Miniprotein binders against q9bqp7. Designs and how they scored, part 214

Target 1, 240 residues: q9bqp7
Amino acid sequence: VPQNWFPIFNPERSDKPNASDPSVPLKIPLQRNVIPSVTRVLQQTMTKQQVFLLERWKQRMILELGEDGFKEYTSNVFLQGKRFHEALESILSPQETLKERDENLLKSGYIESVQHILKDVSGVRALESAVQHETLNYIGLLDCVAEYQGKLCVIDWKTSEKPKPFIQSTFDNPLQVVAYMGAMNHDTNYSFQVQCGLIVVAYKDGSPAHPHFMDAELCSQYWTKWLLRLEEYTEKKKNQ

## First folded at step 16 (miniprotein)

Design wh12
Fold by ESMFold2-Fast, scan of step 16:
Structure wh12 (fold): chain B 240 residues (1-240), chain A 103 residues (1-103)
Amino acid sequence: as target 1 above (240 residues)
Amino acid sequence: SERIKRLEELAKEILRLVEELRKITDDPLVLQLLDMAELLAEFALDAAKRGDLEEAEQLLKWAIEYLEWAVEEVKKLGVSPEEIERLERELEEAKRKLEELRK
């Protein structure tokens, strides 16, 4: 049990629509702050074993692509991920003004990949929105909060082609989702409760995306692991 | 030993350079490269304190590689040319110090 244990769900909140909830999805900008982000906590608490495995992978990629080729590959993967998220925000926002550039992004293989998932997504409440857990002192930027098959979820959009070595392991994806969930459930800028998560892995070739649903019990289990990572980060900062 | 002290000093210098670069950019790729350089330098500092010289040297080499990559990406953004030039000189000095220690 972590020393700073705190519940992921807020007993004062409901997952049902509230009359005071805004009709337009929330988009609170992330402010530069001394408070650590979810991604920083996860990156800074990677194990030495994980780092060595990532360096081994990097060296193999450099042998195949060359040093400049590897750097270009990494930059392109980051750019494609950014464009994918921008396209999804445009698709899911009822008031988004689409530019021709944005319309071209809507035709990508990644967007084709998620079409069947998007059919089950409704009731969007937040898009590319900042969350802060004031008590536990961390911040984050979540992709989307919406109903998936009737259940309110924190939804995280992932591309199957991820750059290494500076990304978190696949194991950290559920931790990222529950960290955002716990923060939002205790952030005064939000009035509702989220108890479920969804990780959607999209494919560049348009193959059907894989949805990984996380129910309340699974979210609670990963929340405990997130609290341990947060505690490790805090102790590391004190002792550095 | 003198070699342990030099490795610790170099790790701390790399950590300082990471923080200087954080102040001049909010680019997601650069920030993640800096996070990796920071983590590697922290592992290197711990290895040096344990007297694990070979591991410390390897980790510092990787930390410097990420830091160099971060500088290259920041230069493409066209921010703070004078500050970048200073940081490049300090990074080149760090590389020189590591090369001397590896001998």
Scores: ipSAE 0.626, ipTM 0.840, lowest interface PAE 1.5, mean pLDDT 84

Design wh13
Fold by ESMFold2-Fast, scan of step 16:
Structure wh13 (fold): chain B 240 residues (1-240), chain A 103 residues (1-103)
Amino acid sequence: as target 1 above (240 residues)
Amino acid sequence: SERIKRLEELAKEILRLVEELRKITDDPFVLQLLDMAELLAEFALDAAKRGDLEEAEQLLKWAIEYLEWAVEEVKKLGVSPEEIERLERELEEAKRKLEELRK
């Protein structure tokens, strides 16, 4: 039970478009400061057990690939994820010039994997956009806000292959989504309400991506767990 | 004990090096390596305070490995060569201190 509870949804907001909403997706730049990001909070509140398991995996990989081979493998997986996000931003952006310039980014197994999900995505309202929760003091950079099967969602794109030294538990993906949602719902740069989340896991071989939809009730449940992680982070840093 | 105090001091030194490297770069990959080094050093500090010397030493070794990797990646970016050389020297000093404590 979080001590500094705050609601995820803003009762003063609607998920319906209004005349003040821009026709082009919002892209507010993330500015670094002393306020922690969602990903930093989650990384800094990983368990000791998880860290030891990651280090055991790392040692096994080094035995197989060598130190340099392991480092190259890890950086390549990270780069593939970055390119996947860049390709999705290009595909979902209404700007044709960007899509044309980045044609090479559009031809990957990950993009093929996600095609069937993209058919159900419309009404894009934000892409690679910064959110800030002014009351709870955290920031984040969300991937996408759009309608999925008619419901406005915070959408998080994931690749199935991840470097284990940077993997949080699978539970952390829903926490990331609801953290962005709660921030956006209370951020003055945005005028709408998001109540649903979507985590899309894409595969390198092009096999169909797995969508994990989160309704309002599930988002509320994960929000409580995110508040606990945020409190853990805050107490940890305050006591140092 | 003296060994506990030296481990605590080394953990704090690693945390300082993380913050100095964090100021040099905005590269997302490097920042993730630094976040891991920070987490490991914080666990090492807690282990030292509890008197778990073996765990503290192991965690510090891993923290230093992530810092070395982060320095290697920042060097590839070509930012702040003089500052990188200084941090690299301080990191080698920290590594020597840990090896001395593990003996």
Scores: ipSAE 0.696, ipTM 0.872, lowest interface PAE 1.2, mean pLDDT 85

Design wh14
Fold by ESMFold2-Fast, scan of step 16:
Structure wh14 (fold): chain B 240 residues (1-240), chain A 103 residues (1-103)
Amino acid sequence: as target 1 above (240 residues)
Amino acid sequence: SERIKRLEELAKEILRLVEELRKITDDPMVLQLLDMAELLAEFALDAAKRGDLEEAEQLLKWAIEYLEWAVEEVKKLGVSPEEIERLERELEEAKRKLEELRK
């Protein structure tokens, strides 16, 4: 149990649409500053065992691809992820104009992979938008907030490519989602409440993506774990 | 004790280099490389304080490898060439110091 517990849900907010809500998805720009990001907190609180496992994976990849080949592989994985997120933002934005370059982004195997998930996504409220938890002092950039099968969710889009050398364990994906959720629920830039999460894992070969839905109870369970990681990060920084 | 002190000083120097490089780039991949170098250097500092010299040396070696990679990527971006050259020299010195301690 965290010493500085704080609720994930805001009792003063509703998950129902507000008449004053904008007709277009919110996109608050992320301002880098001294306040830690969700991804920084998670990476800086990796266990020594997790780091050694990651280094062993890296060394095996270097044996197969060579040093330069591994660096190129890593850069390519980052670029593919960036392009995937850019394509999804374009698809889900009601104001996006279809240009030739945008059309090319939309034809990747990853986009084919998520088509059946996108059929169940509607009511987009935010895209590539910054969140900040004023009380707990952390920030993040979430991918998407929209209704999935009628439930308002923080949606996180993932590619299935092997873990990158400095990416968090896949077990941290739920922690990212609830961290963004808790921040948004207490961020004055937003007026609604999110109680559910969705992690979508897309495949390069176009195979159907796997949706991992998180209901309110599961989100509350992961929220406690996120608070423990945040507490660990804060204590670590105090001891410097 | 003297070897422990030198390992601690080297870990702190690596942490300083991470912060200097962090100020000259906003590139997401480079920032993640720097975060990993920071974490490894912090684990190295803890290992040195516990007297685990072999683990501290290994962690510092990995931290330096991530810093070298981060510097290579920032050079491709073409920002702050004079500052990057200075950081490269300091990183090579850190690498040399680690080699001396491993002997």
Scores: ipSAE 0.658, ipTM 0.853, lowest interface PAE 1.3, mean pLDDT 85

Design wh15
Fold by ESMFold2-Fast, scan of step 16:
Structure wh15 (fold): chain B 240 residues (1-240), chain A 103 residues (1-103)
Amino acid sequence: as target 1 above (240 residues)
Amino acid sequence: SERIKRLEELAKEILRLVEELRKITDDPIVLQLLDMAELLAEFALDAAKRGDLEEAEQLLKWAIEYLEWAVEEVKKLGVSPEEIERLERELEEAKRKLEELRK
């Protein structure tokens, strides 16, 4: 797929603040339909080598924890991730009053981990919001769109402990971010342009989160790789 | 050749069970488990067609493990108990077929 036919950035949109843009962060609900999600495209186009590496990791964990222990571990990681995202949405939402926040929920190690990142986050435009690429026909649910150190970013919050069989590998995280970015830039529900990405890896013990900033050039490079994965998915499903 | 055909049939059966389970639930965890089972079964089908019997058997075993996990999660949701019971029986039959091929 030629990149110049499907650019990540929309030339009809400005990256500058628009006075007519909503002051309240957008939260469009994700509707399940036959259009593939970003996570499904990435998962269904994993290489055989990646799958075997993930299964070897799973087998090592099962040897250590037992089968039931591994399932409990996986469920707990999911629950912690869900709570982490819910806490971040609460913290970043201007509509929620201090009284409405669960202060005990917000005292997790993951929240402590991201404090230094949150100091540099402002101008929140979207939280837990659905995106759809009108032309390329894929959907996604992004975590956050906000300014990080003055640059508008698609921000993806990750916990350091994730059950690898159920999430995209760290290797695919940049593809996920640019897929959401390209979709949002071409989704009629949004009016602004995003050109940068940020992947934040938070740690359970509260040690400082690692920010992975992606500038416009890097986003364009990963966009080309995402288009290839999307083409692989489309061809695979066409032949079934 | 007969063993190859049986592995291909089993892979296709697993893929059908994945689609049946998808109709029952919208739960994101279950759907992710089913996506893994689907990918593993697809790789197993390809391995069988190439005559790579050991790889096909290993991939089918993993696909079945994800299906079993998905069934357990759906049962916790309390949806479609009759349909789940049917799918459990079909999954147990798939497991028996795989073990028979190992002999």
Scores: ipSAE 0.583, ipTM 0.824, lowest interface PAE 1.6, mean pLDDT 84

Design wh16
Fold by ESMFold2-Fast, scan of step 16:
Structure wh16 (fold): chain B 240 residues (1-240), chain A 103 residues (1-103)
Amino acid sequence: as target 1 above (240 residues)
Amino acid sequence: SERIKRLEELAKEILRLVEELRKITDDSYVLQLLDMAELLAEFALDAAKRGDLEEAEQLLKWAIEYLEWAVEEVKKLGVSPEEIERLERELEEAKRKLEELRK
């Protein structure tokens, strides 16, 4: 249990569309500063056991690919993930220009993988947008806020291939989503309330992506775990 | 012990190099490599303080590997070439110090 509890949802906010809601999705730039990001907090609070398991995976990959081959593989996986996010932002943006369209990005297996999920996504309110929790003092860059099957969600797009030594475990994905949700719900740059999350795992071979929906109750449960990780990070940095 | 002190000094040196690299790049891939190097060096410092010399040496080796990787990636970006040369020299020195301690 966290020492410094704070609610994930903001009782002063509605989850219903408002006339003041922008017609174009919000894209607030993330500015680098001393305030820690969600991904930094999660990465810096990995356990020693998790780190050793990731290093064993790295060692096995290096044995198979060689050191340079492993670095090329990991760089390529990271680049493909970045391009996947860029393609999704382009697809979900109402005003795409021809200069912004990359036909090769739009034809990737990952994009094919998410097609059946995208048909259930509407009412996009934010894309690649910065969030800051003004009370808990953390920042993040969320992928997407949109309605999935009629429910407003923080949506996090994941590729199945990940450079594991640099990325949080699958168990941290729900923590990332609720951290963004709690920040957005208390960020003065936003006016709406988000109560649900969605993690979409896409496959390079075009196999159908797996959606992992998180209702309000599940989000509240993971929020408690996120608060513990944030507390651990804060204590760690205070004592250094 | 002298060996514990040397391991602690090396861990702190690696942490300093991580911060210097953070000042010259905003690349998300490089920053993630640096975050990993930082975490490993912090675990190494804790292991050294507990007298777990073998674990501290292993963690420092991994931290240096991530730091070397981060330097390689920053070089590809073409930013701050003179700073990169200096950091490469300091990193080679850190690597040499670790090899001396492992002997």
Scores: ipSAE 0.678, ipTM 0.859, lowest interface PAE 1.3, mean pLDDT 85

Design wh17
Fold by ESMFold2-Fast, scan of step 16:
Structure wh17 (fold): chain B 240 residues (1-240), chain A 103 residues (1-103)
Amino acid sequence: as target 1 above (240 residues)
Amino acid sequence: SERIKRLEELAKEILRLVEELRKITDDTYVLQLLDMAELLAEFALDAAKRGDLEEAEQLLKWAIEYLEWAVEEVKKLGVSPEEIERLERELEEAKRKLEELRK
C-alpha cells in the first residue's frame, strides 16, 4: 500500500453533462513549474533493466544508421508524433478555422489509421489540456477527454513506431492515462468525473488503429501502480 | 576506494551539468534527453556507491552521450551561446576524466 494513498475517483463528481459545463472543449495551458509531470515521474522511475534494453536498441540503430542518421531518425519520429497530436486536436476541435489550417497534417497515414475510432468519438470536453493533482502534487498534459462509444474517457493517442530513446514500457501507457484521470477528477478547473480510459495505437501505413479500452475497475488497478511510481519518484528526489 | 570516489564525483558533475542545461532551454525534446542523462547518472552514482565499478563506468559513458546530444540540440536553437560553449567545455573535461578512469 502506498504511503500517501488517495482515491482515483472523486465521489462528489458526476460523469453526466451539467448545465454549468462549458460548451467548448477546455484547453488549459501547461505552465512551467517545479511540480513534476506524469511523463517525468514515469521516465525517472524506469528500471535499470528497461534502460539497458533501450541502450542496446540505441547501439544497434547507430550501427545501422550512423550517429547522425540515428539522431535524425529520432528527431523525425518525435516530430511525426507531435504532428499527429496537432492534427487530432484540429480534427476534434469545434473551431472550423483550425480544422482547415493544414491539409498536409490531416493527410498522414496515422490519421487514416484512426478514422474508424474517430467515428465513435463525441462530446469532446478537453483537448491538449493541463491537469494538476493538488493533493498529490503532479501535473500533466492530457490529449483528449471525450465519449468513446458512449463512455466518457481520457483518450491517449499513440503512434506504433518503436523503439524511441525516451520510450517507457508498454505497461506505463495505462499508468499515464490513469494519472491524468486522477488529476482531472481532483482538479478544480474541471467539474466532471472520468472513470474510463482509452489508448489508441495508430499505424503509419494507415492500417486500422487498435483501441485499448480501460473500464473503471482496470483504471483503479493501474491507479495503485501509478501511486507506487509516484511514491518511488518522491522518495528518490527527497534523498537528493 | 579512490576510483569509487572519482566515479561518484563525476556522476555528481554530470547531474550538475544537466541542471545547468535545464535553465537555458524549454525545448521538450532537449528536456527529454536531459531527463535520460539524469537517470543514467543517478544509476551510475548508485552503482559507484555499491562498488560496481564497471557498471558505473558504463552508465556514466551513456549519461555523457545523452548530455552531448542535448548540447548539440540546444546549439541548434541559438540561445545562450556563451553558456553553451562553457557547458560544452566542462562536458569535454568530464568525458576526459571518465576515459582516464577506464584505463
Scores: ipSAE 0.683, ipTM 0.864, lowest interface PAE 1.2, mean pLDDT 85

Design wh18
Fold by ESMFold2-Fast, scan of step 16:
Structure wh18 (fold): chain B 240 residues (1-240), chain A 103 residues (1-103)
Amino acid sequence: as target 1 above (240 residues)
Amino acid sequence: SERIKRLEELAKEILRLVEELRKITDDAYVLQLLDMAELLAEFALDAAKRGDLEEAEQLLKWAIEYLEWAVEEVKKLGVSPEEIERLERELEEAKRKLEELRK
C-alpha cells in the first residue's frame, strides 16, 4: 500500500468531447528537466531478479550474434520502434494529406499488423504529447489519446520483441499507461478525462496486433502499483 | 574491509562517469544505456555494502560494459571529442581497477 495515495481520475473533468477542444491533436514537447519520467521511474525500479534475467538473455544473444551483432540488433530494435511510432503519429494526424504520408512508413510489417486496430481508432486528442503530474512530480511522453471502439483511451503502441535490453518487463506496460493517464487527468494543459487504456502489441511479420484493453477498474488497480513504484524511486534517489 | 571499500569507491566512480556522460548528450538511445549502467552500479554499491563481493564485481563488470557501449554510441554522434577521449581514459582506468579487484 502506497503511503502517499492520490486519485488517478479527476472529478472536475469529463471524458466527453468538448466543443472548445482544439481541432488538431495536442503535441506538447517534452522538456528535459530534473523531474523523473515514467520510463525512468520504471527502469530505475526494476528488481535485481529482472536485471539478472535481462543480463542472461543478453549473454545468450551475444553467443548467437557476437558482441557487435548484438549491439546492431539492439540498435535496430530501438530504431524500428522509433520509426513505428513516427509512422503511427503521421497516420493518425488529421492534417496529414496523402502526399505527406511516406510510403516507406506504411510498408513496415508492424504497420500492417496494426491496420485492424486503426479501423477502430478515431477522435484523436493527443499525439506524442508531454504530460506532467504537478502534485506527484513526474513527467511522461504518451503515444496517443484517442477513442478506441468509442471509449477515450491512452493508447500505447508496442512492438512484439521481448525482452529488450533497456526496457522494463511486459508487467510494466499497464503501469506506464496508467501513469500517463493520471498525469494527463491532472495536467492543466489538458481539459478532458481519460479512464481507459489500450496496449497494442504489433508484430514484425504483419500478424494481427493484439489489443489489451484496460477499463477504469483495471486502471485503478494498476494505478496503485504505479504509486508504489514511484514511492520506491523517490526513496531510492533520496538516499543517494 | 579494504576490498569492500575499493568496490564501493569504484561503484561511485562509475556513477560519476554516468552523470558526466549525461551532460554531453541528449540522445535517447545513449541515455537508455546510461540508465542501465546507473542501475547496475547502484546494485553493485548495495552488494558491496552487504559484503556480497562476487555479486558486486559482476554488477560492476556489467555497468562498465554499458558505459563502454554508451561511449561508443556518443563517439558516432561526433560531439565533444575532447571530453569523450577523457571519459574513455577514465573508463579504461575503472575497468583496470575492477580487473585487479577480481583477481
Scores: ipSAE 0.763, ipTM 0.896, lowest interface PAE 0.8, mean pLDDT 85

Design wh19
Fold by ESMFold2-Fast, scan of step 16:
Structure wh19 (fold): chain B 240 residues (1-240), chain A 103 residues (1-103)
Amino acid sequence: as target 1 above (240 residues)
Amino acid sequence: SERIKRLEELAKEILRLVEELRKITDDPYVLQLLDMAELLAEFALDAAKEGDLEEAEQLLKWAIEYLEWAVEEVKKLGVSPEEIERLERELEEAKRKLEELRK
């Protein structure tokens, strides 16, 4: 599909908050169906070289940890990521009531790591919310849409554990962010415009997280690469 | 020839098992394991069609490992024990077929 026919930004939308904006962040549930998710598209378009490198890493880890130890390690990495996202959603949502489990999540090293970033986050518009690009036919679940240092961003929270056994290269993280951005900008459930991205890499030991800000120009560059991955996915599935 | 056809059949069998497991779970961790098994089986099918027997066998071995891992995770969730038992038997049969081809 021609890339210039599907722009990332919607000219009919503004990124500025207005007085009628909801006081509670949007949280639209993701409903699984045959429409591919952003993460599925990126994972299913990994190269053979990337897969072989991942398998070599897996074998080295199994030699060190044992097969059961490796599976436990991988499960723990996934669980830590899930808990990190749950804690951030709770922290950023004024309507969320903390449960007993949430108290334990707030004491993690990852939450310590992002404290300095959170001080610059305000005007939260969406949390753990589903997006769909109806024209390009993909869906996703974004982490957060909020102002970072005064700019409205799609914010993606990452833990530093690498490599991730089921996740494409870290170079795909910007693609994930712009895919969510493009979907949200063209999703009728949302009325605002997002033009910037932010990838926050948090550390388990509590050392300060690294923010990777993406301005509108950089987002546009990665959008082109995302469209290529989406075309690759669609072509692959037509042939199988 | 014979080995190529058997590898293609096995790759398709793995893809079928992936889809059956997807119908019994919504767990995101399990779904990631299944996505990996699918990708590996698809690469294996391509390798088999090109006559690259050694690569196809290796990719199928990895695909089966992810599929076994996915089954173990679904068992921990306590979902559909009768379906899991059936899928485990089919997976063991797939492993047996691959081992015969590697000999």
Scores: ipSAE 0.735, ipTM 0.887, lowest interface PAE 1.0, mean pLDDT 85

Design wh2
Fold by ESMFold2-Fast, scan of step 16:
Structure wh2 (fold): chain B 240 residues (1-240), chain A 103 residues (1-103)
Amino acid sequence: as target 1 above (240 residues)
Amino acid sequence: SERIKRLEELAKEILRLVEELRKITDDPYVLQLLDMAELLAEFALDAAKRGDLEEAEQLLKWAIEYLEYAVEEVKKLGVSPEEIERLERELEEAKRKLEELRK
C-alpha cells in the first residue's frame, strides 16, 4: 500500500507545546483485545533467515550456560528490562510519585547508564501509554513521549549486554518507534504530533547509553518499511 | 506421505496448545514465548507441506522448546493448576511423537 495513502504525520496537528496540554503525562491503559500489537506484528513477520540466525545464537548460549542457565538468563533480562522501564517512568513522573518508589530501582547500572540522556529530556507528555492507529487497526504501548534536546520524540528505552537477549531484536527498533509515532499521530486520545524518534540503548555496567536519534525524514523512511510489515502480517493471518 | 501428514498434524497440535496457553495468562513474557512458538510451528507446517522433513522436524523441536519455557513460566504464576497439568501432559505427548518421527 502507498505511503501517501497512510501518512505517518498528521497535517492537522502541531508539534509545538499547547497551553491546554495536561501538566501530568498521559498514561492510557492498554486493554487486551484481538487487534494486533506493534510487537506482535514485528515478531510474527520475522523472516525464516532471521529465525534461524536467532536459534543459532540460542544454541551457542545454551552451550555456555546450559539449558536452565539460558532460561534464567532470558527471564532475568526480561525482568531487568521491565524494572528499568518502571524506574524511568518513576523518574520522569511528578516528584510525589518519586518519593514512594523503591530506592534500589534508581541505583541500577542501567539507570546510571542513561543519566546523561535524561539531562536532555524534558516536557514529558506520555509515559507507558497505549496508542491505536484507528485506520490501520493496530495498537501499541509506547514507553515515553518527551522533548529530547528540544525536539518532541517517541523515546524507546532498550537494555543491552554483550550477548544480545534472545527474545529482543535490535533490527526492528526503528520500525517499532515509527509504528508508535504513526499510531499516536492518528489516535483521538492525543492532540499533539510527534515527528522524531529516539532509541536509547542502556548498559548494565553503567557505561554511557547510546542515543539513536531519528529525524522526521528518517522516520518517514522507516514508516514505509513498517507499512510493508503490517501488510505481511495481515496477509499471513488472512491465509491461515 | 504418512510422515508428512504426521508432521502437519503435530504442527497443528502445537498451534492449538499455543492458543490454549494464551487463554490462561496475560503475562507479557509468556506471551512473547508463545508468539515465538507460534511462528516456529507455522514455519514447520509450511516446511512439512513442501516435503522438507528435516527442516519441519527441527522447527517443531524449537517450537516445543518455547512451549516448555512458556509452561514453566505459567506455573510460577500459579494460575489454573489443573489446566497446566493437562497442557504439560499434551506437550510431553507432542515431544514423544516428534521423537518417533525423527527416528
Scores: ipSAE 0.634, ipTM 0.849, lowest interface PAE 1.5, mean pLDDT 84

Design wh20
Fold by ESMFold2-Fast, scan of step 16:
Parts: C-alpha cells; structure tokens; sequence
Structure wh20 (fold): chain B 240 residues (1-240), chain A 103 residues (1-103)
C-alpha cells in the first residue's frame, strides 16, 4: 500500500441526475503551474526497460524512414491525435459550446472509427476540462465525462496505428483515466461522482474503435497503481 | 573518478537546458520531447553513479538527441530566436563534451 494512499471515490458525493441539468458540459481551462500533470507523472516514472524498448522501436523506424522521415511521422501522429480530440470536443458539445467547426477535423478515419461508440454516449458533463486533486497535488486535462451505455464515465480517446506507440507508453492508459477520475471526484469545481472509465482506441483506417470499459472495482485496482507512480514521482522530485 | 564526475556534470547540464527550454515554450509536443530528454538524463546520472559508464554515455547521447529535436521544433514555432541560438550553442558544447568522453 502506498504511503500517500487516498480513496479514488468521494464518500461525500453522488451523481446528480442529468435530466435536472441544462446538460451544458464544463470546460475549465488548464493553467500552467508548478503542480505536476498526470501525463508528466506517468512519463517521468517510466521504467528503464520501457525506455530502452521505446528507443529500440525508434531506431528501427529511423532505419525505415530516415531521421527526418521519422520526425515528420511522429509530429504527424501527435497532430492527428490533437485534431481527433478537437473533433470529438466539437461533436460532443451540445448547443455549440464551440462557435465554429472545421470540416477537415470532422472527416478523419478516426472519427469514422468511433461512430458506433458515439451512438452510446450521452449526457456529456465535461469536455477538455481541467481537474486538480487538491490533497494529492496533481492536475490533469481530461477528454470527456459522459454517460456510456447509461453509466457515467471518464472517457479517454486514443488513436492507434498498427505500428508501436511513439513517445508515450500505451500501458499507462488505465492509470491516466483513474488519475483524472480521482482528481475530479475531489475537485471543488465539480459536484458529481464518477466511478467508471472508458478507453476508446480509434483506428486511422476507419475500422471500428475498440472500447475498454472499466467498472468501479477495476478503477479502484488501477488507482492503487497510480498512487504508487505518484509516490515515485514525488520522491524523485525531492531527491533533485 | 574524473570520468564519472564529468558524466554527472554533463547530465546536470542537460537537465538545466531542459528547464531553460521549458521557460520559452508551452507547445505540448516540444514539452513531450523535453520530458523524454529529462528522463534519459536522470537515468544517465544514475548509471554514472553506479559506475556503468557505457550505459551512462548511451543514455546521454539519447538525451542530447531529444534536446536537439526539441530545439528544432521550437525554432519552427518562431519564438525567442536569440534565446534559441544561445541554447543551440550550449547544446553543441554538451555534444562536444560527450564526444570527448566517448573517445
């Protein structure tokens, strides 16, 4: 058990019925500060083995694409992910929270990939919204909080190409989701409780996205692992 | 040993350059590259302290590669040209120091 253990769910909170709300999604901006983000904590606590495997993959890709080709490839993958998230935010914003939509953002294969998942998404509560765990001192920018098949979830949208991941490890996706969940459940800017997670892996060629649903028990299990990573990060910071 | 001290100093220099670059950009992609350079330099520092000089040198080379990549990306953003040129010169010096140690 981590020394800085803290519960993922807040006993003082319960869900508010979406029917009683105007269904306007929250979008709290993430401001730069000294408090570490979820993605930074996870990246900075990668294992040496994970880093060496990533470097081996990078070297193989450079042999295939050349150095400049590899850099262009990774930059394009990052840009595609960003555009995918922007498109989803636009699609899921009822009442046009976003003023104008870029047609090009809405026509990607990744958007085709998630269509069947989006049919099961409703009651959007938050989009591209900042969360902060005031007690554990970390922040994050979550993609979406909405009902998936009737259950309120933190939803994380991922893009995938058949080749291996670029800079970030995909093994940390469940940790990212529960970190956002725990932060939101203890963030005074939010009044509801979320207990489930959903990781949606979308494909560039438009083939059907794969949903990975995480129930409350699974979220609690990954939460313990997230707390260990947060502890590792905090100790690393103290020793510098 | 002198070689261990120089590897540790170089790792710390790379960590300082990472922090300098973080002050001039908020670009998420550049920040990812800088995070990678930081992690690699920290592993290099640990390897040097354990006396694994070959691993330390390899990790420092990779850290420098990510720093060079980050600098290239910041230049494309067109911000702080004079600061970028200074950081490029310091990075080239770090690269030279590593090459001397690998000889």
Amino acid sequence: as target 1 above (240 residues)
Amino acid sequence: SERIKRLEELAKEILRLVEELRKITDDPYVLQLLDMAELLAEFALDAAKRGDLEEAEQLLKWAIDYLEWAVEEVKKLGVSPEEIERLERELEEAKRKLEELRK
Scores: ipSAE 0.745, ipTM 0.887, lowest interface PAE 1.0, mean pLDDT 85

Design wh21
Fold by ESMFold2-Fast, scan of step 16:
Structure wh21 (fold): chain B 240 residues (1-240), chain A 103 residues (1-103)
Amino acid sequence: as target 1 above (240 residues)
Amino acid sequence: SERIKRLEELAKEILRLVEELRKITDDPYVLQLLDMAELLAEFALDAAKRGDLEEAEQLLKWAIQYLEWAVEEVKKLGVSPEEIERLERELEEAKRKLEELRK
């Protein structure tokens, strides 16, 4: 058995609904600690080529917007992403009363963009919830675990603006999803098994969001790549 | 080489400033900027060790830019004014050291 052999799916867990599963979506708070987060591992293991490409993009944007304009742009992209996630959590969570639903949240461009995806989402099990892989020693905060078109998925909500979002790598999005999946499948705070992923890219202008579904086979392929990134991170930090 | 040693020392100084800033803020956006500064400084340290002075200087310049950006964002949060002033002074010193090493 290789030292780095760790399956994404937990053979001790059923993929079928359990009667003891909570009826209210789980929301376990993420605690800051020495254990690295998924986003930190991915960020700290960017290749030199990726960093230079990002810096060239940054310089082109600064040429167009000015340095202060670029800083405002990136800050605004970050804030809009945060607000989008907060709105989705509110929409998918049980409300205390019907009177508390905010119409403006439902009519934002990004929320308009995902409406057709939300029609296919049901059986929400977790929202903005912390996961930890006990054996591999990493943590994360996943957006959502719910059924998409009848299949239980880790769902990751993304916002997109032209040009591409600052620091975000399209290639790393599948890695983020499977990292959360593997952690949840091995986290004692959860009892269910997730085998599928979904990346939803929402657009500011309200254009229909693009869903990228990941079946179990594809998740296993990206899991292998995530394990390499995690190993690279661990090796890098151990040597410093 | 003394120039290589100075680049290595500057990269380590930037990494120290990153850790000091992490102690005074939990803001996710600032932490994202600090992660970029850390990565760039680590690449700069590797470049210096390989004797690639031009690449090390460029990476340090970018690392300092992200660190300056992080300090500006922390100032907007109104936390630890005295610590921010000290960090700004140390950052300006690091910036001057880099300019002295650049052609």
Scores: ipSAE 0.696, ipTM 0.867, lowest interface PAE 1.1, mean pLDDT 84

